# Ledger of designs, part 51: VH-VL binders against q0atu2

Target 1, 119 residues: q0atu2
Amino acid sequence: MLDKKARIRTSREYRNVFEKGKRLSGRFLIIYYVENALDNNRFGFITNKKIGMAVIRNRIKRQLRAIVREYQGQVKNKHDIVLVARAGIGKSSFEGMEKDYIAIMKKAGLFARNANKID

## First folded at step 15 (VH-VL)

Design yi22
Fold by ESMFold2, fold request of step 16:
Structure yi22 (fold): chain C 119 residues (1-119), chain A 119 residues (1-119), chain B 110 residues (1-110)
Amino acid sequence: as target 1 above (119 residues)
Amino acid sequence: EVQLVESGGGLVQPGGSLRLSCAASGFTVSDNYMNWVRQAPGKGLEWVSIIYRRGSTEYADWAKGRFTISRDNSKNTLYLQMNSLRAEDTAVYYCAREGSDSWYYFDYWGQGTLVTVSS
Amino acid sequence: AYDMTQSPSTLSASVGDRVTITCQASQSIDSWLAWYQQKPGKAPKLLIHDASSLESGVPSRFKGSGSGTEFTLTISSLQPDDFATYYCQQWDEYSGEAYTFGGGTKVEIK
């Protein structure tokens, strides 16, 4: 699980990322990201009703949190990052989500240079 | 040197089956995202299936239930089992690798193996 | 299902010409687009990934550009080796159709 300090928690925090952040769309995910004034990263996760029922949306959130936790050591610090699940993610496998997360984070330049085992 | 060598194509009657093989060298199949792509004579390219590094799979909707992608890691070989073949499945079948810095794109292709379905 | 429209279908040109091939996606794919070259009887060859990044060993006369829904491949000075069919390719958000290719552009000698 992600540390409590590494979570975006309030509507205001989410709104700041959406209004001021950069946006990059992958196959299953959209990320919004903005530099923060902290020494650490914070992550937020959004699923919408287009994906499916609440049990499906909660499963997707848990899987995305697990992926983020696995790769968090490779993420450049001082960023607020919101992952928005796209409608097609509901039928994706865990591996499909993981692949997309790595690809989109690399494309956004959010992985550190020394994270050479990003696959 | 990365090489992909397909085999197992040939003439088959409608309703028949074939298993295609793709022998890989210069890289490990299970460390990569591997795909099958086909091309009917004189026509464009059409994605068939992917197998992810840990074994998850996706199929084109028209292939689902008839085609099965698999691999044998001890032989470093990718397979496509094709059942219930139809005239419309006549094509050159390529195996293709997604590149490590270019996921979602195919950096290496085999030379293809022709499958002809005719009565 | 995402759709990918490639034009023209056929293009006649001479050595030294500048040629441009276009692809239009039905939905935004940001810059997640590849270009392939295919010669008769041969497998496709990756030229460009991420819309504009040249694959290693690809001559600099090939240039990809675009983002969102509109993309171009330009060959600045056509060489004899460039007479081939070119395909663009994208991902599709939905699992039943992971990758979609354009219909192809055959570049022929005039």
Scores: ipSAE 0.820, ipTM 0.916, lowest interface PAE 0.7, mean pLDDT 91
Fold by OpenDDE, last read:
Structure yi22 (fold): chain C 119 residues (1-119), chain A 119 residues (1-119), chain B 110 residues (1-110)
Amino acid sequence: as target 1 above (119 residues)
Amino acid sequence: EVQLVESGGGLVQPGGSLRLSCAASGFTVSDNYMNWVRQAPGKGLEWVSIIYRRGSTEYADWAKGRFTISRDNSKNTLYLQMNSLRAEDTAVYYCAREGSDSWYYFDYWGQGTLVTVSS
Amino acid sequence: AYDMTQSPSTLSASVGDRVTITCQASQSIDSWLAWYQQKPGKAPKLLIHDASSLESGVPSRFKGSGSGTEFTLTISSLQPDDFATYYCQQWDEYSGEAYTFGGGTKVEIK
């Protein structure tokens, strides 16, 4: 699990990202991202019922958190980023999720320059 | 220079098996997302399978259970094991590498190898 | 499953003509769209990725545009070397078909 300070937790925080942020869709993920006024990044995760049962949604959320944590140090600072899991993610492999995360984050230009931990 | 060379195609009877090879040079297969795409005579392109960098795989629904994508890192070669072949599997089979810029597209293709399934 | 409708299926044109091929996705794919050129007996060749990024070595007369669900490939001035079949390609959100190709557009001599 991400540190408390690295998490988007309140409805207000989520709304801010959705209203003011940019949107980009990948195969399994949609990200909303916006700059924040903090010294750290914050991540939010949304897994809707369209993905599947609660067990599946929880698994997906856990896996996404793991992916985000793995690459957290490579993400540009001062961003609020919300990951919305698409319906198809429920049947995807962990590598598929990871690939999509990296792909979409690259496309969004959210990885730090010269980051080496990125595929 | 990047190069992909397919081999192993030929004539096979229905229900038979065949293993295709794709020898890669100029890059490392295991560091890339590699795919098989086929094209029936006079028809369009159809995705078959993908193998991820750490070995996860995906298949088209029609390919599941009959086709297996794999690789030999020591030989830098991609494989497609095809079992229980059907007439409708007759096609030119291409190996294709996903682009490194954003993925989800194929920047290099082999010349293809023809598989003909006929009694 | 995501659908991809490519049109027209066949296009007759002359050298120098402006040619436009369209791909319509059933769901938004933002800019995750690629275009390929294929000549008889040859493998597909990547022309454009990410909807509008021209692959290295591809003539500038090829242009990709669009986002979301509507995409176009334009050849500003058709050359003899351009007579071929063109395909668009997208990803699919769901398992069972990771990638989908358009039906193809054969550009032939008028």
Scores: ipSAE 0.915, ipTM 0.956, lowest interface PAE 0.5, mean pLDDT 95
Fold by OpenDDE, last read:
Structure yi22 (fold): chain C 119 residues (1-119), chain A 119 residues (1-119), chain B 110 residues (1-110)
Amino acid sequence: as target 1 above (119 residues)
Amino acid sequence: EVQLVESGGGLVQPGGSLRLSCAASGFTVSDNYMNWVRQAPGKGLEWVSIIYRRGSTEYADWAKGRFTISRDNSKNTLYLQMNSLRAEDTAVYYCAREGSDSWYYFDYWGQGTLVTVSS
Amino acid sequence: AYDMTQSPSTLSASVGDRVTITCQASQSIDSWLAWYQQKPGKAPKLLIHDASSLESGVPSRFKGSGSGTEFTLTISSLQPDDFATYYCQQWDEYSGEAYTFGGGTKVEIK
């Protein structure tokens, strides 16, 4: 589990990211990201009914948290990042999700240079 | 120098089986996302399957249950096992690597191997 | 499944001509679009990825543009080596079809 300080927790925090942040779509994920005034990154996760039943949505959310946690140290600091799971993610493998996360984060320029774990 | 060399194509009767190989050099197959793409004579390109870096696989709907993508890390070789072949499976089969810096495109292709399914 | 409509299917042109090929996606793919060149009896060759990034070694007369659902490949001045079939390629959100290619555009001599 991500530390509490690394989580977007309030509706106001989510709204701020959606209103002021940039948007980028991948195969399975859409990310909204904006710089924050903190010394750490915060992550939010959104799943919707298009993905599937609650058990599937919860599984996807757990898997995304695991992916984010794994690569957290390689993400540029001072960002609020919201991951929105797309409908197709419900039938994707964990590796598929991981690939998409890395791909979209790279495209967004949110990974630090020479991220050894990514390559 | 990156190189992909397909082999194993040939003439096979409907219902038959065939295993294609793709020998890679200049890079490690298991460190990359490897794909099979086919092209029927005089037709366009059609994605067949992908194997992820940790071994997860994904298939086109029409390929599921009949085609199996795999690899031998010791030989740095990609494989496509094709069973229950049909006339519509007649095509040149390419192995293709996704980009090393960014993904979801294919930066290197083999020369292709022709599979002809005919009675 | 995501659809990809490529046009035109065939294009007759002369050396020195400006050539334009378009691909239209049924759903937004932002800039996740690649272009390939294929000559008879040969494998496809990557020209452009991420909609506008020119692959190393590809002549600057090739230009990719667009985002979302509309994409264009432009050859500013067609050369003899450019007569070939061109394909665009995208990912698909859903399982069962990870990648989709356009129908292709054959650029032939007028």
Scores: ipSAE 0.907, ipTM 0.955, lowest interface PAE 0.5, mean pLDDT 95
Fold by OpenDDE, fold request of step 16:
Structure yi22 (fold): chain C 119 residues (1-119), chain A 119 residues (1-119), chain B 110 residues (1-110)
Amino acid sequence: as target 1 above (119 residues)
Amino acid sequence: EVQLVESGGGLVQPGGSLRLSCAASGFTVSDNYMNWVRQAPGKGLEWVSIIYRRGSTEYADWAKGRFTISRDNSKNTLYLQMNSLRAEDTAVYYCAREGSDSWYYFDYWGQGTLVTVSS
Amino acid sequence: AYDMTQSPSTLSASVGDRVTITCQASQSIDSWLAWYQQKPGKAPKLLIHDASSLESGVPSRFKGSGSGTEFTLTISSLQPDDFATYYCQQWDEYSGEAYTFGGGTKVEIK
């Protein structure tokens, strides 16, 4: 599980990311990202009912958290990043999900240049 | 130099089976996202299957249950096992590598191997 | 499944002409669009990825543009080597079809 300080937790924090951040869509994910005034990154996760039943949504959320944890050390600092799961993610493999995360994060320029697990 | 060479195509009767091979050189198959794409005579391109770097697979709906994508890392070769073949499966089958930098596009293709399903 | 409408299906042009091919996605794919060139009996060749990034070795007369749902491939001055069939390609959000290709545009000599 992500450290509490690495999580977007309040509605105000989410709203700030949606209003001021940039948006980029991948195959299974949409990310909203904006610079913050902190020394750490914060991540938020959105899973809607369009993905499927609660069991599926919870699974997807756990998987996304696992992916974020795996690669968080390679993400540029001082960013608030919200991951919105798209409907198709419900039938995606974990690896497919991971691929998409890496792809959109690369495209957004959010990985540090010295990252070693993104290829 | 990156190169992909398909083989294994030929004439097969409906209901028959065939295994295609794609020998790769200049890169490691298991480190890349590898795909099969087919093209019926005089028709457009149609995605068949993908195998991810850790071995997860996806298939087109029409391919599920009949086609199996796999690889032999020791041989640096990609495979497509085709069972219960139908006339509509007649096509040139290409193996294709996804781009190294951005993914979700195919930067290298083999020359293809023709599969003809006919009684 | 995501739809990809490519137009026109056939295009007759002369050497030196400006050629425009369009692909329309049923849903936004941002800039996740690639263009390929295919000649008879040959495999597709990647021309452009990420909507506008020209692949190494591809002549500068090829230009990709667009984002979201509307994309365009432009050949500023058609050369004899450019007569071929062109395809656009995107990913698909849903399982059962990870990638979708346009129907193709055959560019033939007038």
Scores: ipSAE 0.912, ipTM 0.955, lowest interface PAE 0.5, mean pLDDT 95
Fold by ESMFold2, last read:
Structure yi22 (fold): chain C 119 residues (1-119), chain A 119 residues (1-119), chain B 110 residues (1-110)
Amino acid sequence: as target 1 above (119 residues)
Amino acid sequence: EVQLVESGGGLVQPGGSLRLSCAASGFTVSDNYMNWVRQAPGKGLEWVSIIYRRGSTEYADWAKGRFTISRDNSKNTLYLQMNSLRAEDTAVYYCAREGSDSWYYFDYWGQGTLVTVSS
Amino acid sequence: AYDMTQSPSTLSASVGDRVTITCQASQSIDSWLAWYQQKPGKAPKLLIHDASSLESGVPSRFKGSGSGTEFTLTISSLQPDDFATYYCQQWDEYSGEAYTFGGGTKVEIK
């Protein structure tokens, strides 16, 4: 469960990430990320109707939150990060989403060095 | 050093079945994303299936319902069960590992095992 | 499903020539592209991952470039050992075709 302080909450906060942040696409996810002025990370999640029915979108969002929660201790601090689910994610597995998250976070340079628990 | 050794190929009649094996050494198959890729004689490369670290799978659409990827972690071995074989399944079948520094790319391949489907 | 168009299908060149092979993706894949070399009767060998990152032990005459939808493999000074077929490879966002390969480019030494 992501703490309230670790969530991007307002439209202004989301807009800042989209307007000022860097963008990377993976297989199932797109991330937007920017340094913030806090001492912690914040995460936002976007799913839309192109992915599928509401039950599918809710499952995807829950699974992405679980993935982020599992790896959040290994993310470099002081970043706002928005995960945007791509249309193909609706038929992906949890492991497919997890693999993609790790891959794009490594490519973005957002995981701390010497993280012995990530491959 | 990393090695992948396929076995189990051979001549089989249409409608028949065959199980391919891929014995791995120098790494643990269950810690990696493992794939089967095939190549028909004189043709290009075609992805068949992936098994994820915790056992989730994906298949090429043409393989679903006929082919099953699996592994035996105690033997460090990957398998491909092929049922209802057709002439168009004639190919060299490779097992391949996704690189630990470069997921989504195949850093090690076995030598391949030839499957010939003919009557 | 994503498609990958690779050109040319066959290329003849002399030792020392600069050789260029192109792959075009039907959708943007950022830099998620690999290049493989395959010699007759052998398995493919990964040369380049992430569009431009050279694998260990691959000669520096091999260069990968590009992003988005257009990618290039260049051999700056062709050597006799470079006779092979080259393939590019991408992921596909949709289930049922996780990875797709280009059709291949056979490089023949004159």
Scores: ipSAE 0.843, ipTM 0.928, lowest interface PAE 0.6, mean pLDDT 91

